# Designs tried in a protein design chat: miniprotein binders against Protein ANTHESIS PROMOTING FACTOR 1 (APRF1). Part 28

Target 1, 330 residues: Protein ANTHESIS PROMOTING FACTOR 1 (APRF1), of Arabidopsis thaliana (Mouse-ear cress) (q9lyk6)
Amino acid sequence: MSLTELDDGLVRRMAMGAVFSDFGGKIHSVGFHRTDDLLVTSSEDDSLRLFDIANAKQLKITYHKKHGTDRVCFTHHPSSLICSSRYNLESTGESLRYLSMYDNRILRYFKGHKDRVVSLCMSPINDSFMSGSLDRSVRLWDLRVNACQGILHLRGRPAVAYDQQGLVFAIAMEGGAVKLFDSRCYDKGPFDTFLVGGDTAEVNDIKFSNDGKSMLLTTTNNNIYVLDAYRGEKKCGFSLEPSQGTPIEATFTPDGKYVLSGSGDGTLHAWNIENPSEVARWENNIGVVSCLKWAPRRAMFVAASTVLTFWIPNDGESPAPADPPTDQQQ
Below, E stands for the ipSAE of ESMFold2; O stands for the ipSAE of OpenDDE; V2 stands for 0.75 times the mean of E and O plus 0.25 times the DockQ between their complexes.

## First folded at step 7 (miniprotein)

Design n39 (from r1c with L20W R21E F24L I36V)
Fold by ESMFold2-Fast, scan of step 7:
Structure n39 (fold): chain B 330 residues (1-330), chain A 81 residues (1-81)
Amino acid sequence: as target 1 above (330 residues)
Amino acid sequence: SEKEITITIKVPPEKARELWEKILELAEKYGATVWVEVEGDEVVIWITVYGSEEAIERFIEELEKLAKEEGVELEVEVHEE
């Protein structure tokens, strides 16, 4: 099946469905598998949890108490993950793990970072991935080897992203700058630099739209910018309520027509990018949403705080829930 | 839990599967988390146990017995609160 085309009506009908509230702390990171109907979460309780998004069911839970869990993403295989560490970083350097959820195996440690990884992304076309750390470096890795393939030093908190075709990657740096690299010859340095217009705040997060045409930036001064991914020109921008130290994530819909984001007041917002306007607003009792991602192949998104919630279209046969439903864990 | 112990076992490939199944049984019994690293031709098993001093000592006793039966050595790291 092709990806669902969205319109304002469908976006407005999105409503909280399944809820998982048995986490032992904040959820740090969520990631969808690109092709399979799977979601993974990492949280403060040092758990990794695997979910079937087609049936809204928890498939597996595992813990890593030695190093903890922080950032997580799928590799190309639906049973394997890349996960970053929270503990024992300076002494061991074991900042990243390549692991199998099929048999609870760590397949490889990636050593080098001296502080926590705060940004992590998998190449969409090969076994490469990038990590950005509070140690003020971005490292380029290959799942097949232990050795770091490349290192880039920068100021501030890094954010990294691959474009959908894996031909370009972007790295945010201090001063609202985003540098773009050709993934096949990144050693030659960046081929372009985008600046967030009129804003001197740092870029906190970067995402490319699936069509490759747009780039989504969140900034430390509570603004969202959507740029033309080729020219770096601003298409539109939106303001958020201050989060006071709680990270806020924004996401594209799979067709690239909409952006969703949390806000510091606990509200979720949806904006139309083609005709820049707020389409929907949801006020919720789950607190400030720090993790927010739309599923790559479904009319579904997940929003997480200390609670993980699945959102799907409400056809209107039942009233939209005012409060989240009871836990739907198996 | 009162303390954490991380145990590392380096296992020859010919013993890895049998030992892994038995370690998984012990891990479930004592609430331990387990991971295994594949490093070329060598298998390294990581076990993390949270619990009371008494429960951890019982776990180590059973694991040491299993290690002796399989002819492998345990490397133990203790993390005190």
Scores: ipSAE 0.048, ipTM 0.364, lowest interface PAE 3.7, mean pLDDT 82

Design n40 (from r1c with R21Q F24Y A27S E28D V38I)
Fold by ESMFold2-Fast, scan of step 7:
Structure n40 (fold): chain B 330 residues (1-330), chain A 81 residues (1-81)
Amino acid sequence: as target 1 above (330 residues)
Amino acid sequence: SEKEITITIKVPPEKARELLQKIYELSDKYGATVWIEIEGDEVVIWITVYGSEEAIERFIEELEKLAKEEGVELEVEVHEE
């Protein structure tokens, strides 16, 4: 199946469906598998949970009490994950684990980070991945080898992302700078630098659109920016309500035409990027949403706080959330 | 002489709590990682450890003693690096 283009009507019809509320704390990270209908979550209760997104069912739960769970993503295989650690980082250095959910084993430890990993990204084209840590380093890894393949030192909170072709990766630097690297020769340093926000704004998350044309940035000053991924010029930007201690995640739709984000007041927002406007707003009862991702191959997104919610189009059988006030309607 | 193993123990929830306390204490001594999976009405405890052959042998011996005392079976799998 190919990715479908969305329209404003379908986005507006998205509504909360399945809810999973048995988590013992906040959900730290969610990740979709690129091709299979699977989602993994990591949470404050030290669990990793695997979900079937086609049927909105929990398939598996494991608890990781020695290391904890923090950031998580799938490898290319649907039964294997990379998971970062919350505990014992200074003594063991076991900051990242490559594990199999199928046969319940740790395939490899990746040692080196001395503080929590806050950004984790799998290469779309090979068995490489990147981790960014509060220890002020970004490390490049290969799933086949336990030794670190490369290290970059920086002053700010790192955020890392591969573009969808795996040819370029981006790293957030101090002062709202995003540096772009050629993945084949990153040792030569960055080939470009984009500037986002003022001196008071730091980038806390980076995502590339699937078509590679746009870059989505969330910042510490509660703003979202969409940049041209080639030139670094701002296409549009949106302001959010401040959140108290909860990072906000934003997501592209798979066609790259919409951006969704949580906000500090607990609302969810959707904006059209091609005709910059807010097309939908949902008020919900789950609190501030810290994890938000649209499924790669479905008209579906997940939003997580201390609960995990699946959102799908409402075909008119139940009440849909009210549309936000707009200049067109008011 | 370094190797990695996974040990699997399946128990009902009533036994899991008492057994886990002892497993955590022993696992900390050997640098092992304890994972807990809940499948239906069964608790699956799996323990991974990487280390010297001598240390792993001692760890397995102590776990086998604990398993015998608690009336549970161990499944041991050895992984090549």
Scores: ipSAE 0.013, ipTM 0.509, lowest interface PAE 7.3, mean pLDDT 84

Design n42 (from r1b with W17Q V38F G40D D41G E42K; at its last look DockQ between E and O 0.76; V2 from the best seeds 0.00; counts 0 for: pae E 8.8 > 1.5, pTM E .761 < .8)
Fold by OpenDDE base, look of step 11:
Structure n42 (fold): chain B 330 residues (1-330), chain A 81 residues (1-81)
Amino acid sequence: as target 1 above (330 residues)
Amino acid sequence: SEKEIRITIKVPPEKAQEILRKILELAEKYGAYVWIEFEDGKVTIYITVIGSEEAIERFIEELEKLAKEEGVELEVEIHEE
């Protein structure tokens, strides 16, 4: 079945299909598994929750009252997660944990951050991952080793992201600086540095599009910037309503054609970035959306506040998962 | 010396919410980790406790007391690591 290309019409047809409201507080982080139909959430109630997104079913909950839960992401294994801690960071240094949702165990602690982890990402191609912390450092890790593999000291609040090829990672920091590193030789420093002018706010998040051609930068003042990943030039930008201390998340669609974001007024927005225009706006009764991600292989996104919502096309037909791009051997 | 134990508890669905609340309170007190699995109307709770032998013994005693108070026979499997 042809991957129904995302068009403006499909984006406009997105509607809330499932709702989970049993969270004991704000959802801090959401993450999809890259290949399996799984979602993980982290919330203020010190829980991680695992969901089957195909069936809209909660599978497992884990409560970590000693450490709390903050940022979460999948590893390559569908039952293994990385989670950052909220509590006892200064005393224990146990700022990151590697968890098995299958064995119900903590497999490893990654010690070194002295303050809250605010950005976390897994390499798409290997067992490396990165974390950014309010301690003004980025740390590079390997899931197999407790010791930190690399440390980068920076200014302000960091955000980190890998490209989908795992060849490049970006670090965004104070002053609108985005530094690009070769993942294989990051010790040589950044190979490029972009300055996003005009915004003095701290960086909330940075993401790559799946094709690696664009970056999505979100600031703490709810400005969104789409950047050319090669030139660092601003392709487009959007300004949203302030959210009074709740960071909003923006996301690309898998095809990189659209950006979605929450707003401080509780609305959701979608923009076409090829022809910069707002294509959809949704009023939500769930409050300010702090987490927003599009599913890697589905016409689906999740929006989370104190409530988790799944959004799908209103015609009830979840488009078949995108067939992996057939490597056309030319 | 700190010891780690893992406890598996099968809980009837009708009692799951109340037992879970109390287990979470107990877990917070002892710094335990709690995992809850939902399968076809069955609820399985996994608890990991790390602490002194005395602390672990006290935890087990409080857990057994909780089970008795709720009128639930807990199938408890203990794994020592």
Scores: ipSAE 0.683, ipTM 0.887, lowest interface PAE 0.5, mean pLDDT 89
Fold by ESMFold2-Fast, scan of step 7:
Structure n42 (fold): chain B 330 residues (1-330), chain A 81 residues (1-81)
Amino acid sequence: as target 1 above (330 residues)
Amino acid sequence: SEKEIRITIKVPPEKAQEILRKILELAEKYGAYVWIEFEDGKVTIYITVIGSEEAIERFIEELEKLAKEEGVELEVEIHEE
């Protein structure tokens, strides 16, 4: 149950376990609860689904047929979620919902965004959250009030992330720029800007490592970068096979030592970032992976396409091929 | 001017997929939220919707017709804002 310290051997032994194939479309967002053994998925069939990851069991489904479901994350409470709208935003402005899976009700509606939310993150320290939209804004919200607490206008497709201490947040912008903000005085503008050198593609996703030392960037041209989160210096980078219409997602392991990513050819890759080398490569039968996340407290990750798969370690041979013995005559 | 309604339907597992498909069509039309709970082989469907008195009345009428056709019972609670 508990997450032990990861090493190359354990990462190589990860293998597909439980599979859920009853979705009515592509899964486009997944999120783990920080402390409880729970996962939520959001799918093109307009469903949010709640899973018990300890027992690999589906607990509950909700369907949002009018506005659909898009981005999703847990609040601090394991029974409540924030979900973004997929359609009908132009007329209503209803971009986000705060809901209880326990009470079976919508607790609050957040209006303001004029286009789809493409990035959503919950503060790790309070009841605040951020949404980044194709309307070229990032909005800051408080779960306790309907009114938007702050708005930042920017160029390009935003991606947002809080650091693990909630003191800093990052916003990715057009041209490979990442701006860092002090969460308590963001109205003063960013205190730093990182540029991903030599790559002009948009950043699709930003994640901070749990120790706060690294930042993981996935770009629209299928590159992954790991940056020093304080100085913006590139630690390592990887190129993936291009995907037709499915953004590639990458994830840190909880200890921050490994990065996993999907690829446009349907494979999954794992790299050791302390000694930048590919540790494992898995071929799967679920197609191109749209969602990939490692569980915060378990030796477990999930990979999703139209099918949701749970991966756990086994004692069998790893998918990574062994090097053939070298035999050289004198 | 708006009402919130909550409906509970206990569904035989063998009819759950058929009934759910029809409920989702109504949910799209009326902007309702559908919640499905799995409990030891049982399926319970909850429906919540906010709307005008006129819309709520029509939604209930259509659900009652569906429930009669499928042989299931509705439990209806109406809450006013």
Scores: ipSAE 0.785, ipTM 0.918, lowest interface PAE 0.5, mean pLDDT 86
Fold by ESMFold2, look of step 8:
Structure n42 (fold): chain B 330 residues (1-330), chain A 81 residues (1-81)
Amino acid sequence: as target 1 above (330 residues)
Amino acid sequence: SEKEIRITIKVPPEKAQEILRKILELAEKYGAYVWIEFEDGKVTIYITVIGSEEAIERFIEELEKLAKEEGVELEVEIHEE
């Protein structure tokens, strides 16, 4: 499905379509290519898998038996990926791999991190990328060179994100602080710092809306915050059921008007954030969803656990909003 | 003293699942990368191994035994980097 104009009705009509259930374990990360109809997954079975999302087909698999697979994202080239290592870091120092799925080759190793990478973000405008690690550092890299281009030290678990124009990046750190940097001169330090008041839980994920006006934060205790990116003020927030050791993921729709999220009870939720209200709630049978992303250019999202599911609009009747059932018709 | 080799295996479609399972068992022993291409009813498996000369030789020996048992062709290409 091509992206169409989104409204409450279309969001309510989203339903599970294609299902891929041949993973040998939990899916750790999913990522869309910015423009092409491609999705990549990383999994507990040590695989990276490439999918054609237009035709719902698996295109390629690679197994990384030396390092496993953890975080993954596309570069700008539709066949090239950055992947983080899950194990064997201490013996090799090979925390990040740049690879070609077309050439079936590891193109470059990026060494430096002393612990797992937990946040990975490709610049939307050039060949730079950032990695945040449990070693309490954020490193900046360039695909074209081996050497780390910059290192930022922090307290706590880092979460990193570029805005979609590539002008600003954000780093979340211990104490609910979010620091904003000019991506062209980050060496001058942050130009702003926000404090996420009222919740001091560690932020495990940051995303910008496409227009750069909002930030979406997810915490380790399954709270979701939408902040104004200019002032850091909370626009709205949602609390979901906790999950033990399975972080939830939240995502903007491409127009920035809706947020979707999993929950520790296995449900999926959608909210209109311009006129704050829950517009949809879905039951599903794949358990707690740990990966959830809306496609950049389609009316489609993916939700993953040990199973990968594609969700597209159902042109039939919308499911009921998140209300308790009383009477039902088929 | 670390070497990298790349091995190509062309697999008949009717044997692909069983051969892949056995290759993944070997890859787990040696920490190999296994790349799988699906093209026009053919399955091609590429294996990259990085290790000592002794480990690579043992891997090649085990893989050649598997290939002979399954009746498949190997192409071995050694990369110096």
Scores: ipSAE 0.463, ipTM 0.813, lowest interface PAE 2.4, mean pLDDT 85
ESMFold2 (binder alone), look of step 8: mean pLDDT 76; pTM 0.710
OpenDDE base, look of step 8: ipSAE 0.643; ipTM 0.876
ESMFold2, look of step 11: ipSAE 0.019; ipTM 0.546
ESMFold2 (binder alone), look of step 11: mean pLDDT 79; pTM 0.742

Design n43 (from r1b with W17L R21Y V38I)
Fold by ESMFold2-Fast, scan of step 7:
Structure n43 (fold): chain B 330 residues (1-330), chain A 81 residues (1-81)
Amino acid sequence: as target 1 above (330 residues)
Amino acid sequence: SEKEIRITIKVPPEKALEILYKILELAEKYGAYVWIEIEGDEVTIYITVIGSEEAIERFIEELEKLAKEEGVELEVEIHEE
C-alpha cells in the first residue's frame, strides 16, 4: 500500500475545501474505503451517505428509520458497508447490518448486542469484524455467517482496533488498560496489557498507525496518548479543551508522523510525533468536530460536525482569495 | 414465510422532498430501507422491505395510495428469498 509522506509545511497548508451541509443532525461516524476514493458518513438523521472523494460529490443516501444508523465502516468491497443500530435494540436485537450500496439491499443482520455499539472495526485481511458495545461485550463476527463467532466480556466502555496486519487486535478496558489479543486464538486471553498511566477516564477510541509501530488512544477526559505498539510505552501525550458532550476523535497521518485531533473549543490541532511539537492549529466555523479522519492514501482529511468538510493542501497559486466551497442547497 | 420486495419510484425533483418525507414515515412503520440516487435532475427512490406476506401487502397498499396521491408510478419486484 503506497503511503503519503508529509512534512510540517504540507500539514500547515491543509485548508477547508468542499463542505456538505445537508445533514439533518450531527455526523457521528465516518469511514474511508482503503482501495477506492470513497467515504461514508452516518448521522443523527438516520442516514448513511456515500461520497466520491476525488470529485467531492455525494453519490447515494440510504435511510434506516426503524433502527437508525450509528457506527459505520466499509468491508473490503467498495460497494458494501457494516452499520450499527441506534434504536430498538431491546426488542429486535438487530445491532449490526451488512449492506450493499450497489444492490440497494441489506445482505445480513447480526443479532446479539443488548445495547449500542460504540466501536466497530473491519479486519484488514479477511471477512471478519469486531464490535464493542455498551452491553460490556466485544463480539467477533464473520460476514458470511449470521451467528456470533466469539464473545469477550469486559468492564467499561469497549474500544476495539485491528493492527495493520490483522494478526493482533486491541481492546480498551476500564482504568486505562489496553489488552492485546492474537486474532487466531483470542479465546486463550490477551498476550499483553498496556497501561496509560492509571488514567481514571475510559478510552473511547484506539487506532494503529499504518506502519504498525504506534497506537493512538483518545480518552473521555479529553487527553490523547501515543504508545509504542509493541512495548506499550508512552511516546507522547496531549491535552485538549473539554468537550460539551461531543466526543473528540483523533487520527494518524498515513505515514504515522503526525496526529490530528479536534478539541472542545472547536479548534483542530496537529502534532509532530517524531519531534513532539504542535505544528498547526486551525480555527473553524463548523463548531466542535465529532469525526476526524485522515485519508489512508492521500494528503487529505475530513472533519465533521453537523456538516462534513474536506481538507486538502492549499496550493497558494489561486489568483484571488475565493470563498470556501460550500454545499449550497437549491 | 417471509418475502422481500424492491420498489423503484422515479420522482419529479419539485416533489422529491415531500414524497421522501412520506416514504420515510412508512419506512419507520414497516421497517423498510430507503435508498436515494440523484443523477442530474432525476431523483430515483428505491425501497426494500422484508416481512410477512400480510405486512408486505399492507405496505404496498399504503405506498400505492401515496403514489396515486402524488402522481408517481411504482415499479414493484417481489423476491421470495
Scores: ipSAE 0.656, ipTM 0.874, lowest interface PAE 1.0, mean pLDDT 84

Design n44 (from r1b with W17E Y46W I50Y)
Fold by ESMFold2-Fast, scan of step 7:
Structure n44 (fold): chain B 330 residues (1-330), chain A 81 residues (1-81)
Amino acid sequence: as target 1 above (330 residues)
Amino acid sequence: SEKEIRITIKVPPEKAEEILRKILELAEKYGAYVWIEVEGDEVTIWITVYGSEEAIERFIEELEKLAKEEGVELEVEIHEE
């Protein structure tokens, strides 16, 4: 089936459902399998956890004490993951692992990064993936071979994303520059460059909408921007409260019509980007979120801090948001 | 050289979190690292243990003690390839 199409009413009815609070630290990364049946998390307790989305239950947990866990994403197979290392990076060079949770085995190591991987994305159409590191490189990999297939040395902290068709990838870098590459001939350099926020805005993360028309950027100055993915023109932008040590997380809805983000004050916000307006605001009891992602095919998102929460529509009977009573509500 | 051993433990769901925590503490104490799968409503914990022969032997010895103390059944399968 086609992507879930949302309206303002459905977005407003999103409410916290299932809660998993048994993590031993902050959740670093979350990823949905493209079939929308499974979610994986990585956390400071060195665990990788698999969750069944439909039944909201934990299926598997694995602990990785030698390497730790940091960034994680699914490969095309629902039991196979790519996970970046938190520990022993300098001594082993084993910065990335391809692993099977079905067999509990490391299938391949990808060596080369000299510092933590901060951005990781899987090609939507083949067995390629990209990693961006604090070593100021982006590496292109193939799951089938150990050898790095390509390396791009860039300024600053890279963030990487494939478009949904897998033929273009974007790299965000120092000075608010976003460079677009043809995945078949990236060695010829970028075919386009977008500039965002002038010289002072650094990009933390970049995502393409599923329809390929929009690009979502989060920045170090606590703004989010939605750009036209073809022209690089700003469609809209929103300012959030600053957070201490945790970058702002944001996600598209599957239809590309809404953006959700965390904020440094612990609130979650939703905006309609077709008619730019704030649609919903939720106070939560989990603090500032480190992960926020909407499911690829469902009216559902996850928000995580040291606690993982599943958010689903409340059948039109949503309780009032967790705000102090105002004069209009009393 | 590193050795790999697979262990299966069936535990009541209400004890699963406590037993899992203790297993992880034992692995850290004895220098083994573990991959643990937890599946089903009758919680079955599959443990794959990696490490030196000495670390693995110590870990299994202490795990057998833990299983006896908690009243749970333990099955050990050795796979060396």
Scores: ipSAE 0.000, ipTM 0.249, lowest interface PAE 14.6, mean pLDDT 80

Design n45 (from r1b with R6E T8R W17R L24F)
Fold by ESMFold2-Fast, scan of step 7:
Structure n45 (fold): chain B 330 residues (1-330), chain A 81 residues (1-81)
Amino acid sequence: as target 1 above (330 residues)
Amino acid sequence: SEKEIEIRIKVPPEKAREILRKIFELAEKYGAYVWIEVEGDEVTIYITVIGSEEAIERFIEELEKLAKEEGVELEVEIHEE
């Protein structure tokens, strides 16, 4: 089996392990490689950092002062990345870069976006990727070609995601709508439209479960929705504390049985989706978590604010943690 | 014709911050890209410059002056586009 099977007990045993606190600002984006035990981060200090997740070790740091770093993801090759730019967008037009970490080289620039890229995803089956920008466009690209392969115009802040089979992609639209496209004939328009439980709030982020059966949405009004990915019907939903200026990320576990999310009060939450209930809650001391992803092939997740933390099962320790301090105002 | 060069500089970690500050100033002037690799106690700075023959020659001259002042070694690789 390629997926890690979880139960409530294992989820409850997840605990903070390795901590990396040498970042010069907020971590903007984290991405796992699909097959190799690697993680990449982008940060306000203009760094891209590569980590070995098997040994919780930093392998490499590169600084990108001309363009900065914003959104980042791996390509299919473990030594190459796609990274979006924070600076000099109007003067250069170099909104996206294809990078080699092996020899520290920029392999290609993708020009066209007129404002920041806020959503970025790599096709799971080929060398295509998508970017969503504050310029109110989603662009489809091919790593092998400089020219944009397709453009979709929309209002609001776009969020884009491929399903795990690469057959479908989803785009968040104005008014809480999510439109689904066939990846091979997207020019025919969307084949379906989902509404987020009647909510008119904007969608911040979209993720598909690994089995392709569920869709995870976070919204601007601090709600999480899990939808049936085929029918668009709400399976469950949860409300979070407001985070004012820090977008909250949520993640599926690899088996699709659990969802984890940060909250505006700095708390992390885990819910069982098969039997909808909150199974774990962690009060952390790193502040509001802006990046949260579960590793594709391990019982491990990462949570990031201005620090990067790795979480793994606390196996073999039995005593319950000490009771947290309580307010005596009852 | 336009050329691309790659330059590598190995520096002691205790000097890396001061040298890097000066390299960033020079890189901005010439539109160069700077990457840093840290491996144990060795810091390697990679610089990529794309431009005319004259611009590249001037960049190399300023970088050689900086390297001499700071006591570091340069390795230069040239790629034609």
Scores: ipSAE 0.000, ipTM 0.312, lowest interface PAE 12.2, mean pLDDT 82

Design n46 (from r1b with W17M Y33F T44V H79E)
Fold by ESMFold2-Fast, scan of step 7:
Structure n46 (fold): chain B 330 residues (1-330), chain A 81 residues (1-81)
Amino acid sequence: as target 1 above (330 residues)
Amino acid sequence: SEKEIRITIKVPPEKAMEILRKILELAEKYGAFVWIEVEGDEVVIYITVIGSEEAIERFIEELEKLAKEEGVELEVEIEEE
C-alpha cells in the first residue's frame, strides 16, 4: 500500500470532529487495524470498544469485569483482538486474552506474566506477538498455542515494538537503552544496542516509522526522540510539559514526515522531522491526552483522555493559492 | 468438566441501560464476558462464560430470574469442554 504524503498545510488544518464521551473512565490504550478502517479502545470502565473510523461510529462493546482491560491491539483479522488484564493477576495469573469481536468469544488465554502488561505489539507478518510486563520480562507468543514461545529477562520497564517488516523487534530498557533483535533468531541475543545519548530516563514507548527508517522514543522525563532506526543516531528531539501521572503517547504520520504528541498541559503538538520545527499546536478541552495515534491509511488521528476524539482536516474551504491574502499572510 | 455457555438477549433501547447494569453485576460475580451491539431497532447483548457445571447452573438461574423480572427472553447455547 502507498503512503499518503502530508504537508504542513494539511497538518495545520487537522481539527476535532467526532467525539465520544460515554466512557466510564480514562481511555488507556487505542489501536488501529492495519488494513481495515477500524479502531479499538480499552478503558477504565473495563470495556473494549470497536469503532468504524470511516463513519466515526461505535460498532461493538465488550466488558471484561473480572480482570479488566488494559493494553489492546488487533491481530491480522479485523475482528480479532489481543488484550491484557488490569487487576486480579495475583489471584488468577491471567494476563492476556485473544478474542473475537465477530464470534463474541475468548479464543485463548496466555498465562505467565506476574505483573501488569505495559507494552503489547502484534507481528506485522505472522501470528506472533510480544508483551512487556512490570515483572521485568518480555514474552513472545503465538496466537495458535497457549504456551509461551520465548521469554527475555531484562532490566527495568520494557517497551516493545516490531518494525514494519517484522524482521526486527526493539525492546527498551532501564537507562535509556534500546536493544534490537532479529525476530527469527532472538534467542541469540540482541544484534545491536542504541543508547539515548547520556539520558538516564526510562523509555516509556517505542514506535517504528512505516518506512522502517526512523524510531520514535518517548521518555519518562517528558522528552521525545526520533532516531535513525538502522544506526541509532538522533535525528531530532522535542520537549514536552511534565504530565502529572498520565503517560504521554506520541505517533508518526504514515509517511513518517511528522510526529505528533500530547503534553502535560493538555496541548497537542505536531513537528516536521525532515526540517525539525513545530508545525502545529492545538489547545483542546479534553484534558491531558493519554492515547494518540494517526490512522495508517487516512488523514486522521485519534486523541483520547476520558473522551475519544477523531481529528480530520478542516472542510477544505481554503482560498485558491493565487488569492491573496491567505491566512498565512495575515 | 468445564462448560462454555453463550446467551443472547435482545432488548429495546429504552430498557438497555438498566438491564445492562444488572448483567454487568452478574458478569463480575461469575467472570462472564458481555458483548453489546445494535441490530436494527434492538440492542443485542451476548454473554459468554466458562466455568464448572455448578457455577454455570447458578449463573443461568440468576440470569433467568433477571430476564423474567425485566420481561426479556434468553437464548442459551451450551458447549462441553
Scores: ipSAE 0.769, ipTM 0.913, lowest interface PAE 0.6, mean pLDDT 85

